# VH-VL binders against a6uvu3, part 31

Target 1, 145 residues: a6uvu3
Amino acid sequence: MDKRITLIGSKIAKTGNEFIYCGVLEECSECRFKKICHDGLIVGKRYRIVSVRSAKHPCIAYGDGVKVIEVEPSNNFTILIESKKALEGLTLSHSDIQCNNILCKYYNLCHSEGMPEKYKIMELHEKIKCPKGNSLIKATVSTIN
Key: E = the ipSAE of ESMFold2; O = the ipSAE of OpenDDE; V2 = 0.75 times the mean of E and O plus 0.25 times the DockQ between their complexes.

## First folded at step 19 (VH-VL; framework fv_felzartamab)

Design w4 (at its last fold request DockQ between E and O 0.73; V2 from the best seeds 0.00; counts 0 for: pae E 4.1 > 2)
Fold by OpenDDE, fold request of step 23:
Structure w4 (fold): chain C 145 residues (1-145), chain A 121 residues (1-121), chain B 107 residues (1-107)
Amino acid sequence: as target 1 above (145 residues)
Amino acid sequence: QVQLVESGGGLVQPGGSLRLSCAASGFTFSRYWMNWVRQAPGKGLEWVSGISSEGSYTYYADSVKGRFTISRDNSKNTLYLQMNSLRAEDTAVYYCAKDRDIFGYRYFDYWGQGTLVTVSS
Amino acid sequence: DIELTQPPSVSVAPGQTARISCSGDKLGDKYVYWYQQKPGQAPVLVIYQDSKRPSGIPERFSGSNSGNTATLTISGTQAEDEADYYCQAWDSSTAVVFGGGTKLTVL
């Protein structure tokens, strides 16, 4: 099962938010919530919050407390896509942006390695001012398996 | 008593390479993500790279992707930054910064004093 | 991507209250962190999670975050508070983001 239960800072405990689990802090060692907070997560993995419980619990690491959340692994990537193809919810076949300027600061976003054949646009971000005049937009995309 | 000490900075020509090190002490190094943050002369702070506690995951700013490699040796409590294909705009003081967060909303509770990297012809 | 905007400079007389803003889209929905950097020194964390002070940071330092703006407040500003201040946040797309920094001058 992909869904896991954990805790997260109260302020950022919102459905749809994503985070990367970074692991256990030293001060967590004696925390009564250590098991529920940490045991279900894998260090380095990205997760998306799918539900939030309203009750707030004290936490040494988060001064505003924490809330119980349900999460699932997130398979999102950030890439640049052509603006004309940019629509949230749309499924696209991956293709690199046609550009050979390896010195461009956006090169890796335009030529993302390991991209699947297809992905779904989850969120659109700002338009990018391409030095070569390409109409590009930054997008969060999710792999489609 | 957390201490971070950077080393390896110096003068290098464009296209050259340099390897930075950060010696950590005063905390359980292998538990925490580590980061490199740089600051060009007279400019602001720029996050460069981060690495997970065991080194399994690495992250890079777009400006250094493909050129820089972050790594760590937990047996030596040392963080590294291999910098290749250096550019003039890479000129900066490079800080080693200790990560502190569980859920990615990360911040840096301790910083080294930095090591200066100058890329110039 | 989130972008954090700070005023380039703020001036305050000794004993007065300094306020440094950090603006970003929906910044109030994120945790904001503040760093103090004095000339020739490394940054020092002065506020974490919007309003929390690390051990050793004077009580005159406080923080708030709502709407699109986080604010670092220094009450009873002292000469030694003269420094550059940077706000910082995290975004799932861009990772760690810093503001441009604010130079606080104590007149």
Scores: ipSAE 0.789, ipTM 0.911, lowest interface PAE 0.6, mean pLDDT 93
Fold by ESMFold2, look of step 19:
Order: sequence, then C-alpha cells, then structure tokens
Structure w4 (fold): chain C 145 residues (1-145), chain A 121 residues (1-121), chain B 107 residues (1-107)
Amino acid sequence: as target 1 above (145 residues)
Amino acid sequence: QVQLVESGGGLVQPGGSLRLSCAASGFTFSRYWMNWVRQAPGKGLEWVSGISSEGSYTYYADSVKGRFTISRDNSKNTLYLQMNSLRAEDTAVYYCAKDRDIFGYRYFDYWGQGTLVTVSS
Amino acid sequence: DIELTQPPSVSVAPGQTARISCSGDKLGDKYVYWYQQKPGQAPVLVIYQDSKRPSGIPERFSGSNSGNTATLTISGTQAEDEADYYCQAWDSSTAVVFGGGTKLTVL
C-alpha cells in the first residue's frame, strides 16, 4: 500500500494506532506544516500508523505538539464468519449470513455494510453464542485492494 | 458565535419514527464533522452517531445501527437524525455536538440544548 | 471497548480543592476530555487533551492523565461549579466513550 506522511498528536503517535482523517481545521490555514499534514489524505478514510519520528513539532491544534508519522490506508472490519472457514491469513469470498433478526445483539457483525466480495482474515477473536445456532467466530478482516 | 439548535423531539410509540434536526450557525458548518449524543433521564451521556463534513461517511453506536440514519444538508447548515423502529431505551434528550479533532479522536467543543424524545406506549 | 469509571459523587467545601477521577485500562495512552453539565443545561467542554483549558473556562479547572487514571481538579471550588462532570475518551476513532458522570456538590 502507498504510504503517506502526516503529523498527529504526540500522545497518539504510536505504530499500530489507527485514525480517521477528518479534514483541515480553519486554524491550520497559516500553519507551516499544512501541506505535509494534509496532502494525500482523504476525508473519512481510515489510516494505520506504520512509523513514527521522535521529534516533536509545535501545533496550534495539539498543545503537547505533534510528531511526523507514516501511514497507510486501513480497511479493517470486525465481522462474524463461520468458524469452520476461519483461519488467519485466509482470503474468503463474502457471503451474508441469512438472518433478518434486527433485534439480535450480533446483527451488525453479521451484516457488515460496505463489505467487498473478498476479504482477508487478519485476526481471530472469540466464538459467540448465536441465538439461531450458527457456529460463528468474531474476526478482524481487511479488504483486498 | 457558535449556536446549535435541535428540534423534532416528541412522544412516539414503540416501533415508531421521528426525525430530529439541528440548525447550526456561527461557524463554517461544511468543514466540521457533526455528532448526536443522547442522555436518558437521570443517566449519563451516550454517543449515538457522527457524520463527515461532506456527508459521505457515517458512524453509529452499536445500539442504533440499522435503525438510525444521520445526514446533513450543508446548503441549509442543518444536521439530521432519522430514527426508525424506536424502542423505550431510545428515550433521551438528544444533543447535536460539534466535532473538533482533525484525526477522528473526537471531542465536542459546542453542544446544543437538546430535544427530548420519549418512546412509550 | 474501554470502560471509564467515575465516582458517583464528590463533595467539597467552598474554597477547597475538588478532585474527580476517571479510570480506564491504559487511559494514560489516550487523550481525555471533561464536560461540565449543570441541571437542565447542555454539557460544556472544560478540559481537552488531558490538561488544556478552552477559552472562557476559569483557571481553577485543571486536568491530568497518567497510567489508568485521569483527574479533573478544581481548586478554590465555587458554588457555581456544582454540576455533573463527565470524562470522555475513545475506543477506536469512531467509538466515543463517556464515563458515568460524577455529581460535584459544593456545601
């Protein structure tokens, strides 16, 4: 994935952290870092921090200063998938679970809106007790770019 | 001066629908993400939903996903919350809140006075 | 999901220092925000980014955050400071989490 450079608040500038880019504030108009902070980032898109430089820089929006970071797009989702298909690193074709129980506490994990046809399993979590008896496991997945 | 004014609250039966509005003024509305936060009577604050400055990205608390739809009209400086399939648990004062952080670690520098939604038989 | 725990109430005499805690797992790794809510009113941001004070908030309000605990401190507490206070952090960039709130009583 194509890496971008930006700056983020010093406390949260840690490798592995994720954020959603929300756009330029009016206070940034006269900032000498405006271009490096904002060029190449897309409003609403999620990014993952892949490296952090240790030097702090002043920022009108962050009183503790900011650090230079490298980021890459993150397309991670948390969903439920069939336990028998669940192996970390595996690429699967997406199939909706056939269940219209909108009152189920797991409904949003079974019907993740915006999922592509294929995804890669990044991390497996706990199995859940499906009210309809499906054998499901919670997983963090990534879209295939 | 920043002002946020909510409206559209009222009494509704379970399973019913309401649409909330929030009129914004005193800032460039189209540049800021906006949020709804609710508070049940005598209870604490609960974040409900957020929307990007252009309206193309929306986010919801798990408790409202699939039932609530956040939207905005930047030409009218207005934020909306369409609430469907309402439940007794949705009874709360609903606040419109202005987001300030660049990177989505959201916090709310200005709040409206709220509008009360009551869901009861 | 991070859980933010606050004491339900804190009482302080006028002129004394009030301390309201907010606890969560590794909360010191996050920015913490504080809101004041007086009865029948909307919340007002009083501390952002752990320790910063918005314009118009009196100097007696301060904040800290380290380890698992953030603290809102009000020095020289006045009767007008009587309110509910909520801490806020996040669990992922879309999951805003509030503490349960603390009623500050000024006797």
Scores: ipSAE 0.425, ipTM 0.736, lowest interface PAE 2.9, mean pLDDT 84
ESMFold2 (binder alone), look of step 19: mean pLDDT 91; pTM 0.933
OpenDDE, look of step 19: ipSAE 0.730; ipTM 0.860
ESMFold2, fold request of step 23: ipSAE 0.294, 0.290, 0.277; ipTM 0.683, 0.684, 0.657
ESMFold2 (binder alone), fold request of step 23: mean pLDDT 92, 91, 91; pTM 0.933, 0.931, 0.930
OpenDDE, fold request of step 23: ipSAE 0.780, 0.773; ipTM 0.915, 0.912

Design w5 (at its last look DockQ between E and O 0.50; V2 from the best seeds 0.00; counts 0 for: pae E 3.6 > 2)
Fold by ESMFold2, look of step 19:
Structure w5 (fold): chain C 145 residues (1-145), chain A 121 residues (1-121), chain B 107 residues (1-107)
Amino acid sequence: as target 1 above (145 residues)
Amino acid sequence: QVQLVESGGGLVQPGGSLRLSCAASGFTFSRYWMNWVRQAPGKGLEWVSGISSSGSYTYYADSVKGRFTISRDNSKNTLYLQMNSLRAEDTAVYYCAKDRDIFGYRYFDYWGQGTLVTVSS
Amino acid sequence: DIELTQPPSVSVAPGQTARISCSGDNLGDKYVYWYQQKPGQAPVLVIYQDSKRPSGIPERFSGSNSGNTATLTISGTQAEDEADYYCQAWDSSTAVVFGGGTKLTVL
């Protein structure tokens, strides 16, 4: 639902790629495509490219040109989860990992404050070597709230 | 001419807190995303945090998430980094950096001179 | 997510061409950026979007990016080009990734 059309640099215009919309640059103020590129996008929101049109169009911000894309909102971020719970596509309820080692290099991935109640596992990455022996895997997740 | 001037660095104990500031001039501060990038002594560059032009959206490297808070005051043209629960590994020069991209593929066209944070007992 | 690998050092004679590589999985599918850092100084952007030079960067600096490797090329290398060089790309799971840096020595 609520898919949007915009333009993005031709090299990164690929289905499945994600970006965070950062707003209009000063160089775009006089661009004839300004409204098409920027209307309907919210600064700070992450979007996923769902389709790409092959034609290139000129752009002052991207010297190799831009392509028309269709996008949808995305709320993905990286956390550590227990390996036994980790299956791509699975929806899990949030559960804090029991650890108080604030000097651990993974502390922030285990204790992501503001984590939503539920999330969907989008992609699994590498397992990490937890100093306390927890079996943890790094995952890209999407919010479901 | 774009200028970014960091301040607030110093010596703190592990577990302590420190607040960094970056004074910006020479551009319309409220129109740009801003970032902190750090460099440990003898080491490479590490992105720490970024903040949207309005201040409504913040992003953090995994190593600092939950301990550091980025903020900005657009009326004062100032970027901040509140650093809590500091660790020895947070010892670095901290740079303020101006962001310049539409779609969050950040690159930093202007950097401040940096401010040194040392975390040791 | 992507990891960027640079050689720790590169040495060239004055006037010769220096090439500094930055390797990552499918890096040619991303825009790559390069920064120069001289001792005691802040980094300076020297290449953006793979191959574009900001205003004020000498024409001897150029860049390319294809396959798994981006390359910063300095033709006619001068003593003042001696510095650390960092590549940078984006990471779909994290906002910004830097390479480990390359010390360019001109001797």
Scores: ipSAE 0.324, ipTM 0.700, lowest interface PAE 3.6, mean pLDDT 83
Fold by OpenDDE, look of step 19:
Structure w5 (fold): chain C 145 residues (1-145), chain A 121 residues (1-121), chain B 107 residues (1-107)
Amino acid sequence: as target 1 above (145 residues)
Amino acid sequence: QVQLVESGGGLVQPGGSLRLSCAASGFTFSRYWMNWVRQAPGKGLEWVSGISSSGSYTYYADSVKGRFTISRDNSKNTLYLQMNSLRAEDTAVYYCAKDRDIFGYRYFDYWGQGTLVTVSS
Amino acid sequence: DIELTQPPSVSVAPGQTARISCSGDNLGDKYVYWYQQKPGQAPVLVIYQDSKRPSGIPERFSGSNSGNTATLTISGTQAEDEADYYCQAWDSSTAVVFGGGTKLTVL
């Protein structure tokens, strides 16, 4: 994935941290760093910080200033998939587990929001005992788009 | 001059549905994420749902996932919360809260007055 | 998932300093926000990014955050400061998280 340069609050400018880019604030319209901060990011997308520069710059949104960072889209998700589809390295088209039990503790893993259309299975975890008898396994998946 | 005005609250039976609205003014609505936060009587604040500026991304608390739907109409400066399959524990004042942050470390700089939702037989 | 813990209540005499804590694992690595809520009213942001005051918030309100604890400090506490106070943070997995709230009583 392509690395992007942006700015982020000094306190949270740490390698490994993640954030969701929320877009340009009204206050940012006249900011001299507007292009660096905003042009390379997509609203709603999650990013992971891969490097941090030490220099601080002023920011209207962050009173303690901001640091220059390099980021990559955070592409990993944890979901439940059918055991029969569970193979590390396999690419799948996403589909929610068909279940209407919203009270199930696994509901969110079976119906994950913001999932990409296609993903690659990166790591398989424990098998999950589905109350409805579905054969499911926990998996870390990464978007391929 | 920011103003958020919730409406649509009321009494509803368990299993029923209700749609809340939040009319926003005093800021560029389409630039900001918006949220619903609720407060049960005598209890604390609970984040319910959030939506991105364009509406393309939605987030929900586990307690309402699958039952509630957040949406927005930027042409009308209005935020919505469709609540289905309502439960007694959904009884609360529901606040519309304006989001403020660039990088997801979100907080709410403005709140509406709230609208009361009562789920009771 | 991050959990924020606040004392249920804090009492202070007028003119004294009130301190309300908010505890969570590695909370010092996160930004913490504070809201004031008076009876029958909506919450009001009083501190953002650990220690910053929005315009219109009195200087007697301050905040700090280190280790596992964020603290809202009200110096020279006044009667009108009696309210519920909530800390709030953001977590990548849990999204927005509130503390349980603290009732501040001005004696």
Scores: ipSAE 0.709, ipTM 0.851, lowest interface PAE 0.8, mean pLDDT 92
ESMFold2 (binder alone), look of step 19: mean pLDDT 91; pTM 0.935

Design w6 (at its last look DockQ between E and O 0.02; V2 from the best seeds 0.00; counts 0 for: pae O 6.5 > 2, off the site)
Fold by ESMFold2, look of step 19:
Structure w6 (fold): chain C 145 residues (1-145), chain A 121 residues (1-121), chain B 107 residues (1-107)
Amino acid sequence: as target 1 above (145 residues)
Amino acid sequence: QVQLVESGGGLVQPGGSLRLSCAASGFTFSRYWMNWVRQAPGKGLEWVSGISSSGSYTYYADSVKGRFTISRDNSKNTLYLQMNSLRAEDTAVYYCAKDRDIFSYRYFDYWGQGTLVTVSS
Amino acid sequence: DIELTQPPSVSVAPGQTARISCSGDKLGDKYVYWYQQKPGQAPVLVIYQDSKRPSGIPERFSGSNSGNTATLTISGTQAEDEADYYCQAWDSSTAVVFGGGTKLTVL
């Protein structure tokens, strides 16, 4: 029950890609794939593509066609981590950045309360200029378990 | 015909607040995600925020997160942006934009004409 | 975050072909969208999903995207095509990214 089937534009139907499901279009009302595209997904929830089937199918929403994909819910967080520890695919134990400046514009990224004990780095983004001089990079991470 | 009409812009001092509105017509407002995009004078476009069709999910650019709040009232076909702790860098024309994609790979098929927000001491 | 780079300006003679580039790392792995903005007006979508035209957009507008570069092409460029053009893509954090814009001048 933790995996779902849908279809997505063939160009972005790649294992590891993530998206948020935004809902059914009115144009999909008579589409023969409507049930497959939409029944397993919850509006506003994030999903990760875990497998892709190679056949392309026509779709009114994607002019270059769609592919069948299998997805799973994603529990991704955006946080700041030390740049020296930041490698995509690496699994780290959560460690707090020692800073109590609650007025810092990055505070919520340094102090993501409820953060899992371990996480996997999924994607690295920009380095930021920390007011305290820490060498930090913004990262998308995923829960372990 | 799709129409989006923004209002609520004006001159405000740094640290102040404004609330923007966008009146929507010509489509089933409650079925579509909606967005705010801004453009500083003489500069390019910058996405600001998006909201799901029901209003249950909201998303923000990092530059405005914690300061701006997007909301909608589907009974009034109106999109809102509450802008707090305004800074000079928030000076821009703010556009209401209609989202069309099934997934979060967004693009905006209709735009309003914009409302100017000026943050200046 | 992906960075999208556009030339600041492009000039063409009327009736000639204009090409506006949009460059970003691995941009060909993403769908690219193009917007036209005339002075004092809101942006208008002219190309979606790399190469598709919305209803009402003239056939002279076309697009392509491969490798690190997407290109908006306007064949038979007309004076009314003079505008700013923005490319747009997204990243995996669901934020959208715009290019810096290109001013197209029809001499």
Scores: ipSAE 0.445, ipTM 0.728, lowest interface PAE 2.6, mean pLDDT 84
Fold by OpenDDE, look of step 19:
Structure w6 (fold): chain C 145 residues (1-145), chain A 121 residues (1-121), chain B 107 residues (1-107)
Amino acid sequence: as target 1 above (145 residues)
Amino acid sequence: QVQLVESGGGLVQPGGSLRLSCAASGFTFSRYWMNWVRQAPGKGLEWVSGISSSGSYTYYADSVKGRFTISRDNSKNTLYLQMNSLRAEDTAVYYCAKDRDIFSYRYFDYWGQGTLVTVSS
Amino acid sequence: DIELTQPPSVSVAPGQTARISCSGDKLGDKYVYWYQQKPGQAPVLVIYQDSKRPSGIPERFSGSNSGNTATLTISGTQAEDEADYYCQAWDSSTAVVFGGGTKLTVL
């Protein structure tokens, strides 16, 4: 099934929030919740929280504790792509926009984490004025299964 | 085939001491938290103590704190419960319970048949 | 501290539906587990995570949990279902907590 049970920091445990699973920590080695936290999740994949339980549980990694959440893989992403590649319905292999300006307001859209290797362009949005002069366009893309 | 076999129960006077053992087999003992749960005659289940997979973390019910000590020897696949300063209210069947930690909360998928501890003058 | 309250006894006729409640403050925010214990035997897990059945447990066993009450439901109750049933939860302050248990009698 697509939905999975896991735990996440209490402060970020909100329905609708998304996160990238980053793997097992050394501190988790003897934790009773290790299985639920880590089993079934894929490193580098983006997940969306679909439900949250209110009870808090202690966690070494999260000082404020963790909450039980239900998650599902994120399948839709908003990213920037090169204009020359922008065509609705087209399947592309993912590649980050080559830019090292981490202060740019579009940096996360140019370097989106948790992206699938391939995706389909579902919808094209506005052209973006790249400060470095790149011809970019905002697009909604979907994972290809 | 998971198997848990408790031993060490018996009759002891108030203030006395007793050491229970639980021999585990059929699973990777060192990977699971283990617990003691007791049941007084004709009464309900009461969690007594729990221990982490390596033994680094121990938990106790308030009723036994300071008197009981849980430990384990993973090389021997054995769980222990050292009971000191025993009281009449400690009289119960003591079960060894394997922790199922795949899900979010602690619960027990396998239990031993228990060993009877009777504290009486 | 969390406290779980169960009715001491429930009676049901064969073939009828038995419902055993387990009450606690905001219990619906926690997972509840259920154990069956027959005389002279160790407890057996029959429901985990509110409503999930372990392998080997009959489909007539089901569970729910919302608000302040978890419920174990046995549809089409059979004579062999006569036993004590315990709900259980976990809390960071009290660790593992059991309900007082419910004796189910099949009349």
Scores: ipSAE 0.018, ipTM 0.608, lowest interface PAE 6.5, mean pLDDT 90
ESMFold2 (binder alone), look of step 19: mean pLDDT 91; pTM 0.935

## First folded at step 20 (VH-VL; framework fv_felzartamab)

Design x1 (at its last look DockQ between E and O 0.50; V2 from the best seeds 0.00; counts 0 for: pae E 5.1 > 2)
Fold by OpenDDE, look of step 20:
Structure x1 (fold): chain C 145 residues (1-145), chain A 121 residues (1-121), chain B 107 residues (1-107)
Amino acid sequence: as target 1 above (145 residues)
Amino acid sequence: QVQLVESGGGLVQPGGSLRLSCAASGFTFSRYWMNWVRQAPGKGLEWVSGISSSGSYTYYADSVKGRFTISRDNSKNTLYLQMNSLRAEDTAVYYCAKDRYIFGYRYFDYWGQGTLVTVSS
Amino acid sequence: DIELTQPPSVSVAPGQTARISCSGDKLGDKYVYWYQQKPGQAPVLVIYQDSKRPSGIPERFSGSNSGNTATLTISGTQAEDEADYYCQAWDSSTAVVFGGGTKLTVL
């Protein structure tokens, strides 16, 4: 994936951390680092920090300053999938769990909106006890680029 | 000078729908992410939904995904929350909250006074 | 998913220091925000980014965050400080998370 350079608060500048870029702050309008911070990012997009430089730079928005980071787009979702399909590293075509119980607390995870047609299972989590007896497991999935 | 005024709250039956509005003033509305936060009677605060400055990106708590839709009209400085398939547990004061998002870490620097939504048969 | 835990209530005498804790796994690695809510009113931001005060917030309000616990401290607590206080953080998976709230009573 395409990597971008930006700056982020020192405290949260850690490899593996994710954030959503929300745009330019008013305070940043006259900042000398404005271009570095903002030009390479897309508003609303989620990014994962892949590297961090040690040097700190002053920032009006972050009291502890900022660090230079490399980031890549992150397209992770948390959904419920059938246990029989659950394998880390596997690519699946998305399909909602067949269930019409909209009152179920898991309904949204079983019927996740905005899901791409295909995704890769990145991480498997706990099994979910489905009230209807479906064998489901929580999974972190990533959009296939 | 920042002002957020919610409206649209009321009594609705389970399964019903309601649309909330939040009129914003005193700041450049189109430059800020906006949020809905609710508080059930006698309970704590619960984030409900957020929307990007342009409206291109929307986020929802698991408790409301698939039922609620957040939107905005920047030309009218107005935030909306379309609530469908309402449940008793959706009963709450709904606050409009201005976002002060900084590189993924969201918080709310201004809040409206809220509008009460009561879901009851 | 991150969960923020607050004591349900804290009591303090006028002029004394009130401390309200907010606990969560690796909370010290996150920024924590605090809101004050008086009865019948909307929440008001009193601390952001662990320890920063918005304009208009009295200096007696301060915040810290380390380890697994963030703390809101009110020195020289006044009667008007009686309110519910909520901590808040951001989680990459669940977005915004609030603590359960703490009722501060000024005796």
Scores: ipSAE 0.736, ipTM 0.879, lowest interface PAE 0.7, mean pLDDT 92
Fold by ESMFold2, look of step 20:
Structure x1 (fold): chain C 145 residues (1-145), chain A 121 residues (1-121), chain B 107 residues (1-107)
Amino acid sequence: as target 1 above (145 residues)
Amino acid sequence: QVQLVESGGGLVQPGGSLRLSCAASGFTFSRYWMNWVRQAPGKGLEWVSGISSSGSYTYYADSVKGRFTISRDNSKNTLYLQMNSLRAEDTAVYYCAKDRYIFGYRYFDYWGQGTLVTVSS
Amino acid sequence: DIELTQPPSVSVAPGQTARISCSGDKLGDKYVYWYQQKPGQAPVLVIYQDSKRPSGIPERFSGSNSGNTATLTISGTQAEDEADYYCQAWDSSTAVVFGGGTKLTVL
């Protein structure tokens, strides 16, 4: 199971936010929530928040308290996608851009290595001027397995 | 008292290599993530690289990825930065910084005094 | 990718209040940290988690963060507070981002 329940500072407990798990904090050694916060997370792995529960709990490490969150591993890419398909939160298949212009300055963004079969759009950035006239927008996407 | 002492800086030609060291004392070094932050003369702070407490995970700014290697020796309480293929733009004071992390937040509660790296022809 | 913008300089008279801003898109949704760097010295942390002071930092240092702007406030500014000040926030693409720095001059 790739999804896990943990706790994070209430200010940053927002769907779509990401963090790198850094291990058990010294402040958490005596905390009764220690196992809930830390079990199942891998040190050095990036996680994305997929849901947030409204209840707040006190925490030594976060003065404004923590919220329960559900997380999954994250491997973010920056790619180009067709502007007409580009909506934040949308899940897409990667079978989009057909261009073999190896000398294009955008080639690596159109042909990102290790592109997943499906991805979710996390953030939209600037539109670019494609030499072939394609309507493309730069996006941060997350893999979906 | 937490103390971080950098060494290994100097003058190097472009394409050269240097290894920086940071000797740590006053805390349990093996329990903390560590970082390198640099500052070009007259410029602001730029994060360079970070390493997990065990040394198993390393992170790099895009500007140094593939050229710099961070490492640590927990038995000697020492942090290292191997700097290869140096460029003029790498000229900076390099600071060792103690990571005070909370679930992926990184802030630096203690800094060394820095060591100057100058890359020029 | 979040960019943190600070004014290049701020000048205050001794005893007056200095305010140093740090602007970024939705910065109030993140925790902000402030570092003081005196000439020829290493940075030192003066504010963490938006508004908290580390041990040994004078009470005249305070911080706030809401909307798009975090502010470092120094009340009763003293000559020894003359330094460069950097804000820092979490950048999910690179893990750490700093503002460009603000030179505080006390005259």
Scores: ipSAE 0.197, ipTM 0.623, lowest interface PAE 5.1, mean pLDDT 82
ESMFold2 (binder alone), look of step 20: mean pLDDT 91; pTM 0.929

